# Designs tried in a protein design chat: VHH binders against b3qqe0. Part 49

Target 1, 332 residues: b3qqe0
Amino acid sequence: MKINLDRTSSGFCIGVQGTIHVAEEKLNQSGELYCLGDVVHNEVEVKRLEALGMETIDIPAFEELRDAEVLIRAHGEPPSTYETARRNNLAITDTTCPVVAKLQKTAKMLHQLGYQVIIYGKKIHPEVIGINGQCNDEGVVIKHPDLSDEAEIAPLDLGRKTALISQTTMDVPGFYELKKNLEKLFAEHGHRNPGTKSGEWMAVRDIDITSEKTGGRAMPELVYKDTICRQVSSRNGKLRDFALANDCIVFAAGRKSSNGQVLYSICKDANPHSYFIEDVDEIQPEWFVGENGKPVESVGICGATSTPMWLLEKVANYIGKTFGDDSGNPDA
Key: E = the ipSAE of ESMFold2; O = the ipSAE of OpenDDE; V2 = 0.75 times the mean of E and O plus 0.25 times the DockQ between their complexes.

## First folded at step 21 (VHH)

Design z03 (framework vhh_brivekimig_d4; at its last look DockQ between E and O 0.01; V2 from the best seeds 0.00; counts 0 for: pae O 11.4 > 2, placed apart)
Fold by OpenDDE, look of step 21:
Structure z03 (fold): chain B 332 residues (1-332), chain A 121 residues (1-121)
Amino acid sequence: as target 1 above (332 residues)
Amino acid sequence: EVQLVESGGGVVQPGGSLRLSCAASGFTFSEYTMSWVRQAPGKGPEWVSWIYRSGGSTFYADSVKGRFTISRDNSKNTLYLQMNSLRPEDTALYYCARDYLSGWSEGFDYSSQGTLVTVSS
């Protein structure tokens, strides 16, 4: 029985890895650390970090906290969080993902330039909250690319220069669908200045928004920037391929993780011999027996974006030791 | 004009070491987070590592953690990647990136062509 561990499409993104790494370092040094919000949607990982001294706090607790160190997560925070920290004399360990940080800067710049900023994303998601915070909470958040939710589109000013950006973890097809539908909407109902190519949203490719010097070229009235992280968005396809490449799939994730459920469904669809676990104690021997009564030839270990790699390794090792032939080192 | 020029790639045996460099110009280097990204043949781009401003925090993908070290010299506007214990799976074109956002879709309007690292016996 060969055990294959997915190290490419599973596990934390590099941003979250950074957050966890910094958290561990801080905890090793001080033995205590506050984290604003859940560091990851995996209970096993959260418990591990709590055992090291991490304390997860919510916004109300954060507002009352004084003279302490607080970790900011990879998805970032709005400006108000930093202001509160300053006011309360909190030491901030900021692990905002560089991708998210750049996105926030972009949003801020677009807003400062007078654009109505449309954010493809989930309004309640911490990342979107942070991004919208850079727009003074004046951004229009749209989750439904077909524009079917009237409440989402109600705040849109169709006569205003407008920029479309995305939450980093949204789906690429949905973003471009949204773009297409917005193009139609603005073309039909928008009052555009005469002389602007009617209805096309232009890609913000060439504008070093960070460079103060780009004063010279008039920005188009309608612009978009694909700000979706490709490392995250490409995982679905890779995971499907991984599921197809193995006889059996053991998928490890938090049960409360919506992302985990979606990714598991992808595995299950590709390979009906896919099983969901939170930890090794849920593993069943029957999973590794083929229809012919013989052990399966290959077992794939994978997980969600919120599943730590150490857990996947633990699962792989457990299966190898318990059900595999003595030779099944996943790293061999 | 923002320019990033990678160098230091080559052919090495498994277990070998290489040091990549990226020369940056056209912007205030010290004010930007810098990253290494790689693309293996037939595969999509993979984020490898980043380093924050002013010699700040470093981050590594799990695949390279413990083997690669990212560093920077702001006085020389240069980014480095020390690669130790190289493996065949590390074979890729390596790119230096400033404020990497949405991957390769935005295109690097950089003169940067990357530097090729080949790990083979």
Scores: ipSAE 0.006, ipTM 0.246, lowest interface PAE 11.4, mean pLDDT 86
Fold by ESMFold2, look of step 21:
Structure z03 (fold): chain B 332 residues (1-332), chain A 121 residues (1-121)
Amino acid sequence: as target 1 above (332 residues)
Amino acid sequence: EVQLVESGGGVVQPGGSLRLSCAASGFTFSEYTMSWVRQAPGKGPEWVSWIYRSGGSTFYADSVKGRFTISRDNSKNTLYLQMNSLRPEDTALYYCARDYLSGWSEGFDYSSQGTLVTVSS
């Protein structure tokens, strides 16, 4: 029985890994560090860093904090957070993911150019709060690509020049579905870029809105930029391929992980022999027996963005020792 | 206009069965994850069950595992809950709820009315 561990589509993204490394370095230096919000959506990792001296604080506590060192996590923060930090004499260690930082800059520039900014994303998510802060909180946040939520679209001014961007962790198919539906909505209102029959919006990549190289050229009325992080979005396709390549899948994540619930469902759609666990004690021997009663030839081990690699390794080792060739005799 | 219309509730003896339905309209049903949520008299909402947009994955609250079965028919825009071995503590107003590709631990839209299930002798 071959055991395949997914090291490419599972576990923390680069931004979160970087934030954790910086936090560890600061804690080694001072033994004390505040973090604005949970450093990662994983209680085991948060507890580990708290044991090293990190304290997680919320916005109210941050507003009252003075003369301290505060880590800004990978999601980033709105401009008002940095203003408060300056006012309160806080030393900021900013670990905002470079992809998020670039997105914040793009949102700010589009807003300064007079665009109505639409953000594909979840309104209460910290990343979206930070992005919208760059738009003076005037961005229109839409999470339903089919435009079925009237409260989300009610703030839209269909006659205004408009730009569509996305929270980095949204799905690519949803982004382009939203784009198509917005193109139709604006065109039906009589608003489209000149010279387009389809009412298509122009990609920002085709015009550098942050560069003096655009000179005196008029910017398009309706634009979009696909700001989705491909490390996250490519996981769906890679995870599907991984699930298809194995006879059965063991997917490890916390039961409360929304990301884990969705990613597991992608595995299950691709391979009906996919099983969700939190830890090794949930593993059942019958999962490794094929439909004909014979052992499966391969087992894939994977997890969510918030699943530590050490847990996946623990699962792989457990399966190998418990149900592998040496399950009855370790020296055979 | 988004519409979620529950039906199939009623009064049943302990140990009995009911099948709830939720008819959906006004949105792309097949792209949404769906849940059943219940609210007992004097209590807050309790998540009951969740189903992925494809219907291929399901999750259940511990209190209903093995007794309830969630399903969906994307061609009919309908969500179902088969409730077996009903207990008095299952008495509640049952709602179906939607969200876009979110797990059951996140907030969901609720239906406007729900359907009442009463389990009593």
Scores: ipSAE 0.518, ipTM 0.808, lowest interface PAE 2.2, mean pLDDT 86
ESMFold2 (binder alone), look of step 21: mean pLDDT 78; pTM 0.792

Design z04 (framework vhh_5c3l_4; at its last look DockQ between E and O 0.01; V2 from the best seeds 0.00; counts 0 for: pae E 16.3 > 2, placed apart)
Fold by ESMFold2, look of step 21:
Structure z04 (fold): chain B 332 residues (1-332), chain A 121 residues (1-121)
Amino acid sequence: as target 1 above (332 residues)
Amino acid sequence: QVQLQESGGGLVQPGGSLRLSCAASGFTFSEYTMSWVRQAPGKGLEVVSWIYRSGGSTFYADSVKGRFTISRDNAKNTLYLQMNSLKPEDTAVYYCARDYLSGWSEGFDYRGPGTQVTVSS
């Protein structure tokens, strides 16, 4: 039985890895660190860091905290969080992912240019809260690309110049479905970029936004910027290929991780012999027995962006020792 | 002013190796994610690899994974790409690029003039 560990599409993205590294350094030095919200959407990793001395706090506790050090996690925070930190004499260790920080700046600049900002994303997600904070909470958050949720679209002003951006972890097909449906909606209202076929919105880059802000180059009234992190979005297709290439799949993620649930569904759709775990204690021997009563020929091990690689390696080692060649026993 | 200068390209046989370097100046190199991107004849830009500012996290395109290794030396303001087991399809102009975002941004805020890599018998 061959054990294949997905090192390309699984494990921490650059932002989460940076946050975990900083948290570990601080904890090794002082043994104490407050973190505003779960440092990562993986309970195994959160518990590990809490055992080292990290204390997860919520906003009410943060508002009352004084003269302490607080870590800002990779998802980022709205401007009001930093205002509170100044007021309370808190030392902020800010590990906002550079991708998220750039997106926050993009959202702020679009808002300052007078754009109605539409955010493809999940309204209660910390990343979206931080992005919308840059827009003075005036951004329109849409989760359903087909525009089926009337409450989401009710705030839209179809006559305003408008920019579409995305939470970095959303799906690419959904973003472009949303773009297409917004193009139709605005064009039906009579608002489209001049000379645009089918009412298409114009793709813009950071340099285009900066140029308009400084008076160099004007942007069209209806624009979009695909701000989805391709490190994460490219993982969907690669994960499907990985799932198809193995006889069964063991997928490790935290149950709080919505991205983990989506990725697991991709595995399950591609390979019905896919199984979700949080840690090795959930592994069942039946998963590795083929129809002939012998071990399956291959097992793929993968996880979400928030799943630490050490955990995936632990899973691979456990399966290999318990059910693999090192057992020396096909009945093991 | 930001400046990036690639070097180390050339003509190699299939299966050969090259090491690209990128000298950076005019900015705090250690604060930026850095990327290698390439453009093959008649094709668009492809992100080959990027490396986080600390060197702790990396990305590789599927087409180069296991063959190419990105690294950086923040003390020398230099980015590297070790290219092994080169194939004719690796023939391209290779650019060093500075990226605040993921190295998948088509509009990198700065890139160098590029260095030609040609893999042919």
Scores: ipSAE 0.000, ipTM 0.133, lowest interface PAE 16.3, mean pLDDT 82
Fold by OpenDDE, look of step 21:
Structure z04 (fold): chain B 332 residues (1-332), chain A 121 residues (1-121)
Amino acid sequence: as target 1 above (332 residues)
Amino acid sequence: QVQLQESGGGLVQPGGSLRLSCAASGFTFSEYTMSWVRQAPGKGLEVVSWIYRSGGSTFYADSVKGRFTISRDNAKNTLYLQMNSLKPEDTAVYYCARDYLSGWSEGFDYRGPGTQVTVSS
């Protein structure tokens, strides 16, 4: 029985991995660390970090905190968070994902250049809050790509030069659907982009933004930048392929995680011999027996984006040790 | 326009049952995970249960596990919550919510006006 551990489509993204790593280092050094908001949506991981001395705090608690060290998560924070930290003499450990940091910078620049900034995303999401903070909270956040929510589109100025960007974890099809619908909306009711095809939104590169800022080439009136993280957006397809490539799938995630359940469903649809667990004690011997009564040839271990890799490794090791040919190496 | 409308709430005695319904419109219902969330007096919003697009995957909070059953009829654009063995601590406003799942982002983007459930002797 070969154990295959998914290290590409499961587990924390690079940004979150960085956050967790830094948190661990800090905790090992000081034994205490505040985290602004939940570091990850996995109870097992949160408990682990709490046992190491991490304390999760909300915004009100943060505002009252003094003379302490606070971890900023991969999602990033708006400028106001840093101002509060400075005022309260808080030491900030900033683990903002580089992708998010770049996005924040882009948003800020677009805003400074006078663009109405449309953000494809969730208004209450920490990442979007941070991005919109760079726009003085004047961004227009749209979650529904079909523009079905009138409240979301009500603040739009259809005569203003406009830029479309995205929360990093949004879906690629939705972003381009939104783009298409915005093209139609602006063409019919507002702005025509001079020098371009009627109603067309032009892709923006960082070089173009910089050039305009420095007095170089003028940017188009309607622009968009696909700022979706491909590492995250491609995971569904990869996970499906992973599920297809194994006889049996053991999927580890928090039971309360909607993301986990959705990803599990993807696995199960691809491979009916997929099983959901939160911990190793839920694993059943029967899962690893084929219809012919013989052990399965391969077991794939995978999980949600909120599932720590150490847990997946633990699961892999457990299965290898308990049900495998004693080779116990998930990477073999 | 996206619309969610809850119904079926009311006053029941402990041990009683209620069935909540949520009528959805303005979007492709079958393409979204749907959730029931509740807010008790003085407490924050709590996810009670959710059901995936196809209905094959479900979640229940520990507090309601074994007592509540979530289901959906995609042909009718309707979400259901069967609540059995109700307890006073189940007293809350119950909301139907449309979930948005992307990457590691979890949450809902639309929520109905809610229906009051009161469990009292």
Scores: ipSAE 0.010, ipTM 0.261, lowest interface PAE 8.6, mean pLDDT 87
ESMFold2 (binder alone), look of step 21: mean pLDDT 84; pTM 0.859

Design z05 (framework vhh_nb_b201; at its last look DockQ between E and O 0.54; V2 from the best seeds 0.00; counts 0 for: pae O 6.3 > 2)
Fold by OpenDDE, look of step 21:
Structure z05 (fold): chain B 332 residues (1-332), chain A 120 residues (1-120)
Amino acid sequence: as target 1 above (332 residues)
Amino acid sequence: QVQLQESGGGLVQAGGSLRLSCAASGFTFSEYTMGWYRQAPGKEREFVAWIYRSGSTFYADSVKGRFTISRDNAKNTVYLQMNSLKPEDTAVYYCARDYLSGWSEGFDYWGQGTQVTVSS
């Protein structure tokens, strides 16, 4: 039985890795660190960090906290969080992912330029909350690219110059579907200023936003920016291939991780012999027996973006030792 | 206007060292995470390291233990000390402000880059 560990499409994204790294360093130095919200949607990892001295706090606790150090997570926070920190004399260790930070800045600029900002994403997601905070919470969050949710569309002003951006972890096809549907919607129902080209949304990358501030070039009325992180978005296809390449898939993730569920579904669709675990104690011997009653030839181990690599390695080692023939080096 | 200017690149033998500098202007330097990226011929631009506003650092696995990113806020400069250089480190190295993705933006948040060549 060959054990294959997915090191490419599984594990923390680079932003989350940065956050975890900084957390560990701080904890090693001081032995204590507050974290606003769960650092990652993986209970095993959270517990590990808590054992090192990290204390996860919620917003109410954060608001009452004084004279302490607080870690801001990779997905970022709205401006209000920083104001609270200032007021309460909190030392902020800000580990906002640079991709997210850039997105926040873009959102802020678009908002300041008078754009209605549409955010493809989940309204309750911390990243979207942070992005929308840069828009004074006036952004329109749309999750359904087919515009089927009337409640999401209701806030839209079809006569207003509008910018479309995305939560970094959304799917690329969905974003462009949304763009296409918005193009139709605005073309059919939008009342734009006379003389402006109605119809196609222009990519922000093709526009000098700074020039607008200087009065040099007028910004188009309808703009979009693909702000999806490719590191994360490319994982779906890779995981599918990985799932197809193995007889059995053991997928490790937090049960509460929405991303984990989506990625697991991809694996399961590709390979019906895919199994979901949170930890090694959930592994069943029957998973490694083929339909013919013989041991499977290959086991793929993968996980979500919130699954730490050490956990995947642990799973791999466990399976190798418990069910593998002594000869299988997981690193081969 | 935001400007980033890299310097310090050059030709070095394997095992050698280089120190890159990036001079920043046109913005409040201390308020931004700064980073280094590199692009080898025929490859995509890849993350090397970044340094947060707090001074905390993060590195790509490929450069951990060999490269050190630092910043001097008084000089509006971010540095990349590269030790134990390898031929695979050959690339154009770019300084960036609050940037991780490969998106093209209308803002000049990237330097022009500095060539680093490591010979075997």
Scores: ipSAE 0.019, ipTM 0.376, lowest interface PAE 6.3, mean pLDDT 87
Fold by ESMFold2, look of step 21:
Structure z05 (fold): chain B 332 residues (1-332), chain A 120 residues (1-120)
Amino acid sequence: as target 1 above (332 residues)
Amino acid sequence: QVQLQESGGGLVQAGGSLRLSCAASGFTFSEYTMGWYRQAPGKEREFVAWIYRSGSTFYADSVKGRFTISRDNAKNTVYLQMNSLKPEDTAVYYCARDYLSGWSEGFDYWGQGTQVTVSS
């Protein structure tokens, strides 16, 4: 039985890897570190770091905390978090992912320039809360690209100059579907977009609005920026190919991970012999037995962006020693 | 106008050291995560190191323990101290602000790059 570990489209993205590394270094130095919110959406990894001395706190506890060191996780935080930290004499270890930090600065600039900011994303997601905080919480969050949720679009002022951005983990086709539908919705409201075809919004890549200064150039009234991180969005296709290439799939992720649920569904759709676990104790021997009672020919092991590679390696090793080409007997 | 200017590259013998600098202008330097990336001939650009605005650092496995990133907010400069250099470190080195590989590059600011060549 061949065991294939997906090192390409599984495991923490580099932004989350940075957060975990910094947390580990701080814990190695001091033995104590507060983290505002779960450092990652994986209970096994959170428990590992807590065993090293990390304490996960919520907003109420953070508001009462004084004279301490607090880690800001990869999702980022709104400006109010940093204001509280200053007031409370907290030392902030900020590991906001660079793409999220750039997106926050983009949202802030657009808001300062007077744009109504539309955020394609999930309203309760920590990343969106941080982005909207840059817009003084005045951003309009839309999750459904077809504009089918009237409550999402009710806050829109169709006469205002408007900018569309996205939570970094949304899907690319949905973003452009939303853009097209917004173009229709804003039509006939007198907007001026020099240099674009009738009704089209201007891509930010054609206008440098991420600069802290705009050199007196006229700004289009309707703009968009595709702020989706392709490191995350490209995983769907790679994972599907991986699932098709193996007889069965063991997918490891935290059950609270929204991205993990999406990725597991892709595995299951491609390969009905896909099984979800959080750790090795959930592995069932019958998953690796074919119809004739013989071991399957291949097992693929993969996980979500929130799944640490050490856990995937643990799973691979367990399956290899228990069911794999190794005799299952390391004694010679 | 955002500008990033790398310097300090050159030819060095294996086992040697170099210090790269990246001078920044046109933005509030202290509010950005700064990073170093490198691209060898025929290869894709790869992550080397970040320094967060809080001062914390993160390194690629291939350089951890040998390279040190640092920043001086008063001088608007980020540095990369490269020790125990290997021929595999030969590349053009770039600095960037708030960057992650695989993101749309049409809206990213790059320095011009500085060549590092490590000979045996």
Scores: ipSAE 0.636, ipTM 0.867, lowest interface PAE 1.3, mean pLDDT 86
ESMFold2 (binder alone), look of step 21: mean pLDDT 84; pTM 0.854

Design z06 (framework vhh_nb_b201; at its last look DockQ between E and O 0.03; V2 from the best seeds 0.00; counts 0 for: pae O 11.0 > 2, placed apart)
Fold by ESMFold2, look of step 21:
Structure z06 (fold): chain B 332 residues (1-332), chain A 120 residues (1-120)
Amino acid sequence: as target 1 above (332 residues)
Amino acid sequence: QVQLQESGGGLVQAGGSLRLSCAASGFTFSEYTMHWYRQAPGKEREFVAWIYRSGSTYYADSVKGRFTISRDNAKNTVYLQMNSLKPEDTAVYYCARDYLSGWSEGFDYWGQGTQVTVSS
């Protein structure tokens, strides 16, 4: 039986890896560190860092905290968090993912240029809260690309110059579906970029936004910027391919992880012999027995973006030692 | 306008050291995470290291323990100290303001790059 560990589509994205690394370094130096919100949506990893001296705090506790060091996690925080930190004499270790930090600056610049900012995303998600904070919470958050949720679109001012951006973890097809539907909606209201036949919006880059700010090139009234992170958005397809390539899949994630449940459903849809675990103690021997009592030929080990690679390696080692007979496998 | 200018590349013997510099202008340098990337001939550009605005650092696994990224906000400069160099480190090294593989669009703000060649 071959054991295949997915190192390409599973485990922390580089932004979360950076946060975990910095947290570990700070804990090794001082033995204590506050983290505003869960550092990752994985209880095993959170508990590991808490054993090293990390304390997870919520907003009310953060508001009361004084003279301490606080880690800002990869999702980022709105400006009000930094204002509170200054008032409370907190030392901020800011590990906002560079992609998210860039998006925050993009949103701020668009807002400062007078654009109504539309954010394709999930309103309660920490990333979106941070982005919208850059827009003084005036951003219009839309989750449903078909504009089917009247409450989401009710705040739109269809006559105002407008910019569409996205939470970094949304799906690419949905973003462009939303763009098309917004183009139609604004055009029906009589608002189009000059010289366009169907009312299409202009794609802009950060250099275009900077050029308008410095007087080099004016941007049109209606613009969009595809801010979806391709490292994250490509994972669904790669995970499906991985699930199809193995006889049996063991998927490791926290049960509370919304992203983990979505990714597990992708595995399960592609390969009905997919099994969800949080840790090795949930592994059942019968998962590795194929037709008529013979062992399966391959087992794939994968997980969510919030699943630490050390846990996936632990799972692979456990399965290999407990059920494996082929230590000479070139893929192991 | 945003500009990044790398320097300090060259030819070095395996096991040797080299220090790269990147001078930045056209933006508030201290407010940004700064990055180093590299690209070997025929290969994809890869992340090497970044330094957060807080001064904390992060490294690709292939360079951990050998490379050190640092910044001097007074000089608007980011550095990459490369020790224990290997032939596999041979590449053009690029300084960047933004993490490039995260966006759908190409390069926003790059330097010209500086060639590092490690002879065996």
Scores: ipSAE 0.340, ipTM 0.733, lowest interface PAE 4.1, mean pLDDT 86
Fold by OpenDDE, look of step 21:
Structure z06 (fold): chain B 332 residues (1-332), chain A 120 residues (1-120)
Amino acid sequence: as target 1 above (332 residues)
Amino acid sequence: QVQLQESGGGLVQAGGSLRLSCAASGFTFSEYTMHWYRQAPGKEREFVAWIYRSGSTYYADSVKGRFTISRDNAKNTVYLQMNSLKPEDTAVYYCARDYLSGWSEGFDYWGQGTQVTVSS
């Protein structure tokens, strides 16, 4: 039985890895660290960090906290969080993902320049909350790219210069669909200043924002920036292929992870012999027996974005030792 | 406009080698994971290999140890070095761009493909 560990499409994104790494370092130094919100949607990982001294706190607890160190997660926080920290004499360990930090800066800049900022994303998502915070919570958050949700588009001012950005973890096709639909909407109903090219949204990267700030070329009235993170690209396709490439799939993730459920469903659709676990104690010997009653030839181990690699390794090792022939190096 | 163009296919004897190229244009190549797929006559399209932005690679078991996927971001090109070719490797080989969505990933662009024929 060959055990194949997916090291490429599974595991934490770079941002989350950074957060976990910093958390571990801090905990090793001080033995205590507060984390504002769940560091990751994996209970096993959270428990591990808690065992090291991490305490997860919510917003109300954060507001009451004084004279302590608090970890800010990879998705970032709005300005109000930092204000509270200052007020309460909290030491902030900021592990905001660089991609998110840049996005926040972009949002702030666009807002300062007078743009209505449309955010493709989920309104309740911490990242979007942080981004919108940079816009004084005046951003318009749209989740449905077909503009089918009237409540989402109701706040739109179709006569105002407007910028479209995205939550980093949204889908690229949806973003561009949204862009297209916004183009149509603004062209049909928007009142534009005379002289502006009607209807087309221009990419911000093509615009010298610095020049505008210095009195140079005026920025277009309608702009967009693709701010979707490409780091975790093609996980679905890769996982599908991975699932197809193995006789059996053991998928490790938190049960509460929506991402985990989606990715598992992809595996399951591709390979009906896919099984979901949170930890090794859920593994069943029957999973590794083929229809012919013989051991399966290959077992694929994979997980969600919120699944730590050490857990996947643990699962792989466990299966190898428990069900594998003594000879199978999981890294081979 | 996003374009992918495969090249390097041809006729080769069993045990021979070929190097496929896929030239990309119309997008920031370095930001995307690239894939190779192949489709043999009468068969479904099957995964061959992918390469991440970082250079991480993954291979189908059928080609592991024989094929190598690589990329040159400066040239906007992904490569597939195919060694120890077998008749069963005969197929049209396709390059594909992977797109990232927060929760869904897929392919949004494909090349036209290049024919690889391995004779016994």
Scores: ipSAE 0.009, ipTM 0.225, lowest interface PAE 11.0, mean pLDDT 87
ESMFold2 (binder alone), look of step 21: mean pLDDT 85; pTM 0.867

